# VH-VL binders against Protein DJ-1 homolog C (DJ1C): the designs that were tried, part 28

Target 1, 167 residues: Protein DJ-1 homolog C (DJ1C), of Arabidopsis thaliana (Mouse-ear cress) (q8vy09r84to250)
Amino acid sequence: KKVLVPIGYGTEEIEAVVLVDVLRRAGADVTVASVEQKLEVEGSSGTRLLADVLISKCADQVYDLVALPGGMPGAVRLRDCEILEKIMKRQAEDKRLYGAISMAPAITLLPWGLLTRKRTTGHPAFFGKLPTFWAVKTNIQISGELTTSRGPGTSFQFALSLAEQLF
Below, E stands for the ipSAE of ESMFold2; O stands for the ipSAE of OpenDDE; V2 stands for 0.75 times the mean of E and O plus 0.25 times the DockQ between their complexes.

## First folded at step 16 (VH-VL; framework fv_inotuzumab)

Design Y3 (from W5 with heavy chain Y57N; at its last look DockQ between E and O 0.84; V2 from the best seeds 0.00; counts 0 for: pae E 2.3 > 2)
Fold by OpenDDE, look of step 16:
Structure Y3 (fold): chain C 167 residues (1-167), chain A 118 residues (1-118), chain B 112 residues (1-112)
Amino acid sequence: as target 1 above (167 residues)
Amino acid sequence: EVQLVQSGAEVKKPGASVKVSCKASGYTFTDYYIHWVRQAPGQGLEWIGGINPDTGNTVYRRKFQGRVTMTADTSTSTVYMELSSLRSEDTAVYYCARDDYTEGMDVWGQGTLVTVSS
Amino acid sequence: DVQVTQSPSSLSASVGDRVTITCRSSQSLVDSSGDTYLSWYLHKPGKAPQLLIYEVSNRFSGVPDRFSGSGSGTDFTLTISSLQPEDFATYYCMQYIQFPYTFGQGTKVEIK
């Protein structure tokens, strides 16, 4: 199973690393891709993360799962990456799994129109930015191909849920 | 068995308020949304609004904003719709309906007749 | 708001007839995931409406196979291949891609 975990400046390090590590331990082929011009990016708490490839190398790849970590300005950097937007839209169109944690649902997926009629959870601080009718306060929320979660404290549960769905 | 059971018929005067209940059973109450739809005599179906029983968040049709209030009681698995400042044109059969985000309104209550007359 | 126009408003038919009802929306009912949110309901006097078709062409559980839905984008059709006595009712299409949900004005299928 092929998994994409994109990262950028200000990506929440715990969310990203837990996703990558848990999914790899589950047997997935996980690619960490930088939406920046460099492979090395500084996370939201100042920890530097090293991506495997630039996001441009992922443009034409097909993934069984794309999981978006949160963090600021990481979620915004992901949102503003046109290549990633295209990847995610294709992912959703093809009914392949995708996930977002923390503020990623509100900041990244929502602007892309990928939360339409999706029960969605997210970071408490950004909960008000989610469509109120569809927003839920669960730690993990599965809505079709979409899985969302709340933050660093729910990262393991999030990653395990994705692994369970993937295999 | 999944079902929605609504309260009985109501007769109200203009200017009054009516509160209709919708009790859900046979499924996890907070996993589905509840909508309210009405049908006036000789008219078609009209969506009024909906509620997320998990959060209590609501969405109302603009024409009803300010007059309609939807609430959910998780302890009794019951959704309520209150309509205030009633007018004759509010005379209708009111339905609650469960909404699955995939299948739409898959389960309906039996309907509640609300008659507004002077 | 998304406008939904249903046609015809009424029709007369006999048992065994093929019946076709159309619904047109003022904008596309397709979301970013490619799902189309158009449903069809059957409504009899004194009874609750019943879901027949969801997402254009999927029959709801227990719905006879004589009911079928088709269409895309903004144009949709409900077809009853062979009308049965219990099918005389009013039918509604509904868009549910965005709020407010909006129904077609209905099609009353009467016995000829």
Scores: ipSAE 0.611, ipTM 0.874, lowest interface PAE 0.9, mean pLDDT 95
Fold by ESMFold2, look of step 16:
Structure Y3 (fold): chain C 167 residues (1-167), chain A 118 residues (1-118), chain B 112 residues (1-112)
Amino acid sequence: as target 1 above (167 residues)
Amino acid sequence: EVQLVQSGAEVKKPGASVKVSCKASGYTFTDYYIHWVRQAPGQGLEWIGGINPDTGNTVYRRKFQGRVTMTADTSTSTVYMELSSLRSEDTAVYYCARDDYTEGMDVWGQGTLVTVSS
Amino acid sequence: DVQVTQSPSSLSASVGDRVTITCRSSQSLVDSSGDTYLSWYLHKPGKAPQLLIYEVSNRFSGVPDRFSGSGSGTDFTLTISSLQPEDFATYYCMQYIQFPYTFGQGTKVEIK
């Protein structure tokens, strides 16, 4: 099973690392990809993260799961990556699993148009930016192929839910 | 059995308000959305608005903004739609419908006839 | 607002006939993930509307195989392959890509 976890400047370290660690322990082939110009990026709390590849190397790959960590400005960096946007739209169109935690649902997925009629949760501070009618306050929300979650405190639940869906 | 049961028929004068209830059973109330749809005599179906019972957030068709209020009571699994400043044109059968987020409005209430006459 | 328009407004048919109803939207009903948000409902006097087809072509649970939907973008079709006595009703398409949700004006299918 192949998984993509993109990261960028200001990615939330707990959300990213827990995703990667839990999914790798479950047996997934996880690729950590930088959306920046280099493999090393600084997370939102100052932790240096080293990606496996640049996102450009992922453009033509097919993943069983693409999971987005949050973080500020991490979610904005992901949102502004055109390669990642294309990967995620293909993921959704092909009905393959994708996920987003914390601010990534509101900041990254919503501008991409991927939340149409999706039951979605997200970080409490960004809840008002989700489509207000559709938003819910669950810790984990599955809506079709999309899984969303709230933040660092739900990162293990998020990763375990994705692992369960994947295997 | 998933079921939506609405309150009974109402007769109102112009300018009054009506409050229709929609009681849900057989499913987890806060997992689904509720919409209201009406049909006036000789006319088609018209969507009025909807409510997310988990959050209380609503959306209304513009022509009803300021006249319609939808609320949810999670303790009784009941949604209410109140329509104020009634006109004769508001005479219709009013339906509540559950929105299965993937399949659309899958379960409907039996309808409530609201008659507005002088 | 997105408008949807049905054709015809009414038709007369016999049991066993193939019936085709069309629905045209004023704009595309396709989202960024390629999903298309057009549904069909059946409505009989004195009863609540019933969901038949969602997302253009998916039959709702318990809907007979004679009902099928097709279309893309802005043009959609409901087909009843062999009309049965219980199928005489008014049919509505509805777009649900964005609020306000809007119904077509209805197509009344009547017995000849």
Scores: ipSAE 0.520, ipTM 0.833, lowest interface PAE 2.3, mean pLDDT 93
ESMFold2 (binder alone), look of step 16: mean pLDDT 94; pTM 0.950

Design Y4 (from W5 with light chain S39N; at its last look DockQ between E and O 0.67; V2 from the best seeds 0.00; counts 0 for: pae E 2.7 > 2)
Fold by ESMFold2, look of step 16:
Structure Y4 (fold): chain C 167 residues (1-167), chain A 118 residues (1-118), chain B 112 residues (1-112)
Amino acid sequence: as target 1 above (167 residues)
Amino acid sequence: EVQLVQSGAEVKKPGASVKVSCKASGYTFTDYYIHWVRQAPGQGLEWIGGINPDTGYTVYRRKFQGRVTMTADTSTSTVYMELSSLRSEDTAVYYCARDDYTEGMDVWGQGTLVTVSS
Amino acid sequence: DVQVTQSPSSLSASVGDRVTITCRSSQSLVDSSGDTYLNWYLHKPGKAPQLLIYEVSNRFSGVPDRFSGSGSGTDFTLTISSLQPEDFATYYCMQYIQFPYTFGQGTKVEIK
């Protein structure tokens, strides 16, 4: 099972590391990809993270799951990555699993147009930016192939839900 | 198994209000949205609006804004639609329907005839 | 403000006939994930509408194989391959990509 977890400057460390660790322990082949021009990025709380590859090496790969951590400006860095946008649109188009936690639903997925008719949750501070009618306050929300969650405090639940769906 | 059961027919005078109930069963009430659709005599189907039972947020078709109010009671798994300032052209059968994210309005209530006459 | 228009407004047919109904949308009904949000409903007087086809071509649970849907973008077709006595009804297409949800004006299928 192949998984992509992109990271960038200001990625939320808890969300990223818990996601990677839980999925690897479940037996997934997880690739951590930097959307920056170098493998080392500083997370939102100052933790230095080292990616496996640059996102450019992921452009032609097929993943069983693509999961987005949040964080500011991390979610913005992911939003602005054209390669990642194409990967996610292909993921959704092919009905393969994708996920976003915390700020990523509102900041990253919404501008990409990937929340149409999706029941979604996200970070409390950004809840008002989600499509109002569709937004919900559950800790984990599955809507078709999309899984969303609220933040660092739900990171384990998010990762476990994705692992369960993969296997 | 999944079922929506609506309240009975109503006869109202112009200017009055009507409140129609829609009780859901056979699924987790807050996991799905409820919409209201009506059909006046000789007319097609017309979407009125919908409610998110988890948050209470509503959306209404513009022509009904200001006259319609939708509410949800999670303890009874029931949605209500209240239409005020009734006119004779509001005479219609009113349906509630569950909105499945993929299938759209997949399960419908039996309908409630509302007649507005003097 | 998406409009959907059906053709024809009515038709007469016999049991066993093939029936086709078309629906045309004023805008594309395809989202960024590639999903297309067009449904077909059957409606008889005194009964609730019944979902037949969702997302253009998927038969809803319990819908007979004689019903099929096709189309893309803005142009859609409902086909009934062999009309049965219970199929005489009014058929509606509906877009559900955005609010307000909108229905076609209906196509009445009558006994010839």
Scores: ipSAE 0.424, ipTM 0.809, lowest interface PAE 2.7, mean pLDDT 93
Fold by OpenDDE, look of step 16:
Structure Y4 (fold): chain C 167 residues (1-167), chain A 118 residues (1-118), chain B 112 residues (1-112)
Amino acid sequence: as target 1 above (167 residues)
Amino acid sequence: EVQLVQSGAEVKKPGASVKVSCKASGYTFTDYYIHWVRQAPGQGLEWIGGINPDTGYTVYRRKFQGRVTMTADTSTSTVYMELSSLRSEDTAVYYCARDDYTEGMDVWGQGTLVTVSS
Amino acid sequence: DVQVTQSPSSLSASVGDRVTITCRSSQSLVDSSGDTYLNWYLHKPGKAPQLLIYEVSNRFSGVPDRFSGSGSGTDFTLTISSLQPEDFATYYCMQYIQFPYTFGQGTKVEIK
């Protein structure tokens, strides 16, 4: 199973690393891709993360799962990446799994129109920015191919849920 | 059995307010959304608005904004719709309906007749 | 708002007849995942509306096989293969891809 975990400046480090580690332990082929011009990016708490590839190398790949970490301005950096937007839209269109945690649902997926009529959870601080009518207060929320979660404290549950769905 | 049970018929004067209740049972109340739909005499179905019982967030049709208020009581699994500044045109049967995000409005209340007359 | 136009407004039919009702929306009812949000409802006087078809072509639980839905994008059809006595009612299509939800004008199926 092929998984994409994109990262950028200000990506929440716990969310990203837990996703990558848990999914790899589950047997997935996980690619960490930078949406920046460099492979090394500084996370939201100042920890540097090293991506495997630039996002441009992922443009034509097909993934069984794409999981978006949160963090600021990481979620915004992901949102503003046109290549990632295209990847995610194809992912949804083909009904392949995708996930977002923390502020990623509100900041990244919502502008792309990928939360339409989907029960969605996220970080409490950004809860009001979600498609509010469909928002839920659960730690993990599965809505079709979409899985969302709240933040660093729910990262393990999030990653395990995705692994369970993937295999 | 999943069901929505609404309050009884109401007769109101123009300018008054009416509050209709919708009690849900047979399912987890906060897992589904509730909408209100009405039918005036000789007319079709008209969506009024909806509420997320878990968060309390509401969406209203523009024509009703400022006059309609929807609330949810999780302790009693009941949703309320209050319509103020009633007009004769508000005379209708009002329905609550459960919304599954995939199936849409799948379960409906029995309806509540609201009559507005001087 | 998404406009939904339903046709015809009324029709007369006999038991056993094939009945077809159409619904057209002013814009696509397909979301980013490819799901189409168009429902069909049956409504009898003095009773609650009943869901017949959801997402264009899926029969709701307990709905007889004689009811079927088809269509895509903006054009949809409800078909009753063989009209039964209990099928005389008013039928509505409804889009629910976005707020406000909007209904067709309704089609009253009457006894000929």
Scores: ipSAE 0.638, ipTM 0.880, lowest interface PAE 0.9, mean pLDDT 95
ESMFold2 (binder alone), look of step 16: mean pLDDT 94; pTM 0.952

Design Y5 (from W5 with heavy chain T102G; at its last look DockQ between E and O 0.58; V2 from the best seeds 0.00; counts 0 for: pae E 4.3 > 2)
Fold by OpenDDE, look of step 16:
Structure Y5 (fold): chain C 167 residues (1-167), chain A 118 residues (1-118), chain B 112 residues (1-112)
Amino acid sequence: as target 1 above (167 residues)
Amino acid sequence: EVQLVQSGAEVKKPGASVKVSCKASGYTFTDYYIHWVRQAPGQGLEWIGGINPDTGYTVYRRKFQGRVTMTADTSTSTVYMELSSLRSEDTAVYYCARDDYGEGMDVWGQGTLVTVSS
Amino acid sequence: DVQVTQSPSSLSASVGDRVTITCRSSQSLVDSSGDTYLSWYLHKPGKAPQLLIYEVSNRFSGVPDRFSGSGSGTDFTLTISSLQPEDFATYYCMQYIQFPYTFGQGTKVEIK
């Protein structure tokens, strides 16, 4: 199973690393891709992460799962990546799994229209950014192909849920 | 058994307010949305609005904006619909209905007749 | 708002008849994931409406297989393959792709 975990400046490090580690331990082929111009990016707490590839190398790839970490301005950097947007829209259109944690649902997926009519949870501090009928206060929320979660503390549960769905 | 039980019939004067309750049982209250739908005499079904009991977020049909208020009490698993400034044309049977993940309204209350007359 | 036009307004039929009701929406009811949000309800006087079909063609639990839904985009059909005595009622389609949810005008199925 092929998984994409995109990262950018200000990506929440715990969310990203837990996703990558848990999914790899589960047997997935996980690609960490940078939406920035270089592979090394500084996370939201100052920890540097090293991507496997630039997101441009992922443009034509097909993934079984794309999981978006949160963090600021990481979620915004992901949102503003046109290549990632295209990947995610194709992902949803083809009914392949995708996930977002923390503020990624509100900041990244919502503007792309990928939360439409989907029960969605997210970080408490950014819940107000989800002024939608479909918002819920669960730690993990599965809605069809979409899985969302709340933050660093729910990262393991999030990653495990995705692994369970993937395999 | 999953069911929605609504409050009894109401008779109101024009200009008054009415508050209809919808008590849910047999399922996790916050896992489903609740909509309100009405049927006036000789008319079809009309969607009024909906509420997310988990968050309290509401969405109303525009024609009812300013007059309708939907609330949810998680402690009693009850949703309320209050309609103010009642008019004769508000005379109808009002239904609450459960929405299962946007798969349609799968469980309905028994309906509440609201009569508005001078 | 999404307009939903249902036809016919009424029809007379006998037990055993094949009944077809149509519903047309003013815009596509398909979302970005390819799901279509059109449902059908049965309503009898003095009773609560009941869900028959959701997402165009999915029968709700307990709904007899004589009820079927079809269609795509903006044109939809409810079919009762063999009308039963308990099927005489008013039927409504409803779009729920966007708020406000809107119902068709209804189709009253009466005994011939």
Scores: ipSAE 0.386, ipTM 0.801, lowest interface PAE 1.5, mean pLDDT 95
Fold by ESMFold2, look of step 16:
Structure Y5 (fold): chain C 167 residues (1-167), chain A 118 residues (1-118), chain B 112 residues (1-112)
Amino acid sequence: as target 1 above (167 residues)
Amino acid sequence: EVQLVQSGAEVKKPGASVKVSCKASGYTFTDYYIHWVRQAPGQGLEWIGGINPDTGYTVYRRKFQGRVTMTADTSTSTVYMELSSLRSEDTAVYYCARDDYGEGMDVWGQGTLVTVSS
Amino acid sequence: DVQVTQSPSSLSASVGDRVTITCRSSQSLVDSSGDTYLSWYLHKPGKAPQLLIYEVSNRFSGVPDRFSGSGSGTDFTLTISSLQPEDFATYYCMQYIQFPYTFGQGTKVEIK
């Protein structure tokens, strides 16, 4: 099973690392891709993360899951990556799994138009930016092919839910 | 079996209010949205609004804004729609319907006739 | 608001006829994921409406295969391939891409 976890400047380290670690331990082939101009990115709390590849190498690949960590400005860096936007829209169109945790639902997925009629959860501080009627307060929310979660404290649950859906 | 069971017919005078209940069973009440749709005699279907029972948030069609209130009671798995300042043109059959977000309105209540006459 | 317009307003047909009902939307009903949010309902006097077709062309559980939906973007069609006596009813399309949800004005199908 192939998984893409994109990261950028200001990515939340706990969310990213827990995703990668849990999914790899479950047996997934996880690619960590930088949306920046280089493989090394600084996370939101100052941790230096080294990606496997640049996002440009992922443009034409097919993934069984694409999972977005949060973090500020990490979620904005992901939002502004046109290559990642195209990857994610194709993921949704092809009915393949995708996920977003913490700030990524509101900051990254919403501007891409990927939350239409989706039951969605997210970081408490950004809950009000989610589509109000559809927003829910669960720790994990599955809505079709989309899985969302709330933040660093739910990262393990989020990753396990995605692993269960993959396998 | 998933069911929505509505309260019985009502006869009201202009200016009064009516409160219609919609009791859900056979599924987790807070996992689905409830919408209200009406049909006046000789007319088509008209969406009134909806409620998210998990959060209590509502959305109403603008023409009903200020006259309609929707509430949910999770202890009884019941949604209520109250329509105030009734007019004769509010005479209609009122339906509640469950919103299965991907399929639209998949389960409907049996309907409640509300008659407004002087 | 998104408006949907249905035609014809009524029609008469015989058992076995092919019946076609058209629904047009004032805006595209396609979201960024490529999903299209147009559904069809059947409504008989004294009964609750019944979901027939969702997302343009998917038959709801238990709906006979003589009912089919098609279309894209703003133009949609409900087809009954061989009309049966139980199919006389009023048919509605509904857009559900955004609030307020809106129905077409209805098409009354009368069996001669």
Scores: ipSAE 0.263, ipTM 0.754, lowest interface PAE 4.3, mean pLDDT 92
ESMFold2 (binder alone), look of step 16: mean pLDDT 93; pTM 0.948

Design Y6 (at its last look DockQ between E and O 0.88; V2 from the best seeds 0.00; counts 0 for: pae E 2.1 > 2)
Fold by ESMFold2, look of step 16:
Structure Y6 (fold): chain C 167 residues (1-167), chain A 117 residues (1-117), chain B 112 residues (1-112)
Amino acid sequence: as target 1 above (167 residues)
Amino acid sequence: EVQLVQSGAEVKKPGASVKVSCKASGYTFTDYYIHWVRQAPGQGLEWIGGINPDTGYTVYRRKFQGRVTMTADTSTSTVYMELSSLRSEDTAVYYCARDYYEGMDVWGQGTLVTVSS
Amino acid sequence: DVQVTQSPSSLSASVGDRVTITCRSSQSLVDSTGDTYLSWYLHKPGKAPQLLIYEVSNRFSGVPDRFSGSGSGTDFTLTISSLQPEDFATYYCMQYIQFPYTFGQGTKVEIK
């Protein structure tokens, strides 16, 4: 099973690292990709993270899961990556799994138009940015191929849910 | 079995209000959205609005904004629609329907509301 | 708001006929994921509306095989391959890509 976890400047470290660790322990082939110009990026709390590859090398790959960590400005850096946007739109169109935690549903997925009629949850501070009618307050929410979650405190639940869906 | 059961027919005078109930059973109430649709005599189906039972958030068709209120009671798995300042053109059968995965897949039996002097 | 318009407004047909009803949307009903949000309903007097087809072409559970849906981003068709006596009803398309949800004006199918 192939998984993409993109990261960028200001990515939330707990969300990213828990995703990667849980999915690798479950047996997934996880690629950590930087959306920045270099492999080393500083997370939102100052942790330096080293990606496996730049996102440009992922453009033509097919993943069984693409999972987005949050973080500010991490979610913005992901949003502004055109290559990642194309990867995610293909993921959704081909009905393959994708996920977003914390700020990523509202900041990253919504501008890409990926939340139409999607039952979603996300970070409490950004809840008002979600499509309000559809948004819910659950810790984990599955809506078709999309899984969303609230933040660092739900990172293990998020990653375990994704692992269960993959295997 | 998934069901939506509505309250009985109502006869009202112009200017009054009506409150129609819609009780859900056979599924997790907060996993689906509830919409209200009406049909006046000789007319087609008209969407009125909807409610998210998990959050209480509502959306209304603009022509009903200010006259309609939808509420949900999660302890009884019941949605209510209240329509105020009734006019004769509000005479219709009012349906509730649950919505999400397959669209509006389960409908209530309908509630006739008659507005007459 | 998204408008949907049905054609014809009414028709008469014999048992066994192939019946086609069209629905046209004022805007594309396709989202960024490629999903298309057009559904078809059957409605008889004294009964609740019944979902026939969702997402253009998917038959709802228990709907007979004679009902089929097809279409593109703005033009959609409901087909009844062999009309039965129980199929006299009014048929509605509905867009549900965005609020407000909007129905076509309806197509009344009368069996001769």
Scores: ipSAE 0.556, ipTM 0.847, lowest interface PAE 2.1, mean pLDDT 94
Fold by OpenDDE, look of step 16:
Structure Y6 (fold): chain C 167 residues (1-167), chain A 117 residues (1-117), chain B 112 residues (1-112)
Amino acid sequence: as target 1 above (167 residues)
Amino acid sequence: EVQLVQSGAEVKKPGASVKVSCKASGYTFTDYYIHWVRQAPGQGLEWIGGINPDTGYTVYRRKFQGRVTMTADTSTSTVYMELSSLRSEDTAVYYCARDYYEGMDVWGQGTLVTVSS
Amino acid sequence: DVQVTQSPSSLSASVGDRVTITCRSSQSLVDSTGDTYLSWYLHKPGKAPQLLIYEVSNRFSGVPDRFSGSGSGTDFTLTISSLQPEDFATYYCMQYIQFPYTFGQGTKVEIK
């Protein structure tokens, strides 16, 4: 199973690393891709993360799962990456699994139009930015191919849920 | 068995308010949204609004804004629709309906609300 | 608001007949994931409406095979391949891609 975990400046380190580690332990082929010009990026708490490839190398790849970590300005950096947007839209269109945690649902997926009529959870501070009618207060929420979660404290549950769905 | 059971028929005067209940059973109450739909005599179905039982967030059709209030009681798995400043045009059968991916898949039996002088 | 126009308003048919009802929306009912949010309901006097078809072409649980839905974008069709006695009723399409949800005006299927 092929998994993409994109990262950028200000990515939440716990969310990203837990996703990558848990999914790899589950047997997935996980690619960490930087949406920046460099493979090394500084996370939201100042920890540097080293991506496997630049996002441009992922443009034509097909993934069984794409999981978006949160963090600021990480979620915004992901949102503003046109290559990633294209990947995610195709992912959703093809009904392949995708996930977002923390503020990523509100900041990254929502602008891309990928939360339509989907029960969605996320970081409490960004609940007001979600489609409020569809927002839910669960730690893990599965809505079709989409899985969302709340933040660093729920990152393990999030990653395990994705692994369970993937295999 | 999944079902929605509504309160009984109501007769009201113009200007009054009516509150209709919809009790859900057979499923996790907060997992599905509840909508209210009505049918006036000789008319078609009309969506009034919806509520997220988990958060209490509501969405109303514009024409009912200011007159309709939907609430959810998780302790009793019941959704309420209150309509105020009733008019003769509000005479209709009111339905609650469960909704998620598959549209409105479960409906209440309907509640007749009659508004007359 | 999304407008939904249903046709015909009424029709007369006999048991065994093929019946076709059309629904047209004022805008596309397809979201960014490719799902199309158009459903069909059957409504009999004194009874609650019943879901027949969701997302254009999916039969709801327990719905007979004679009911089928088709269409895309803004044009949709409900077909009853062989009308049965219990099928005489009013049918409604409904868009639910965005609020407010809107119904077609209905199609009353009467016995000829």
Scores: ipSAE 0.510, ipTM 0.848, lowest interface PAE 1.3, mean pLDDT 95
ESMFold2 (binder alone), look of step 16: mean pLDDT 93; pTM 0.950

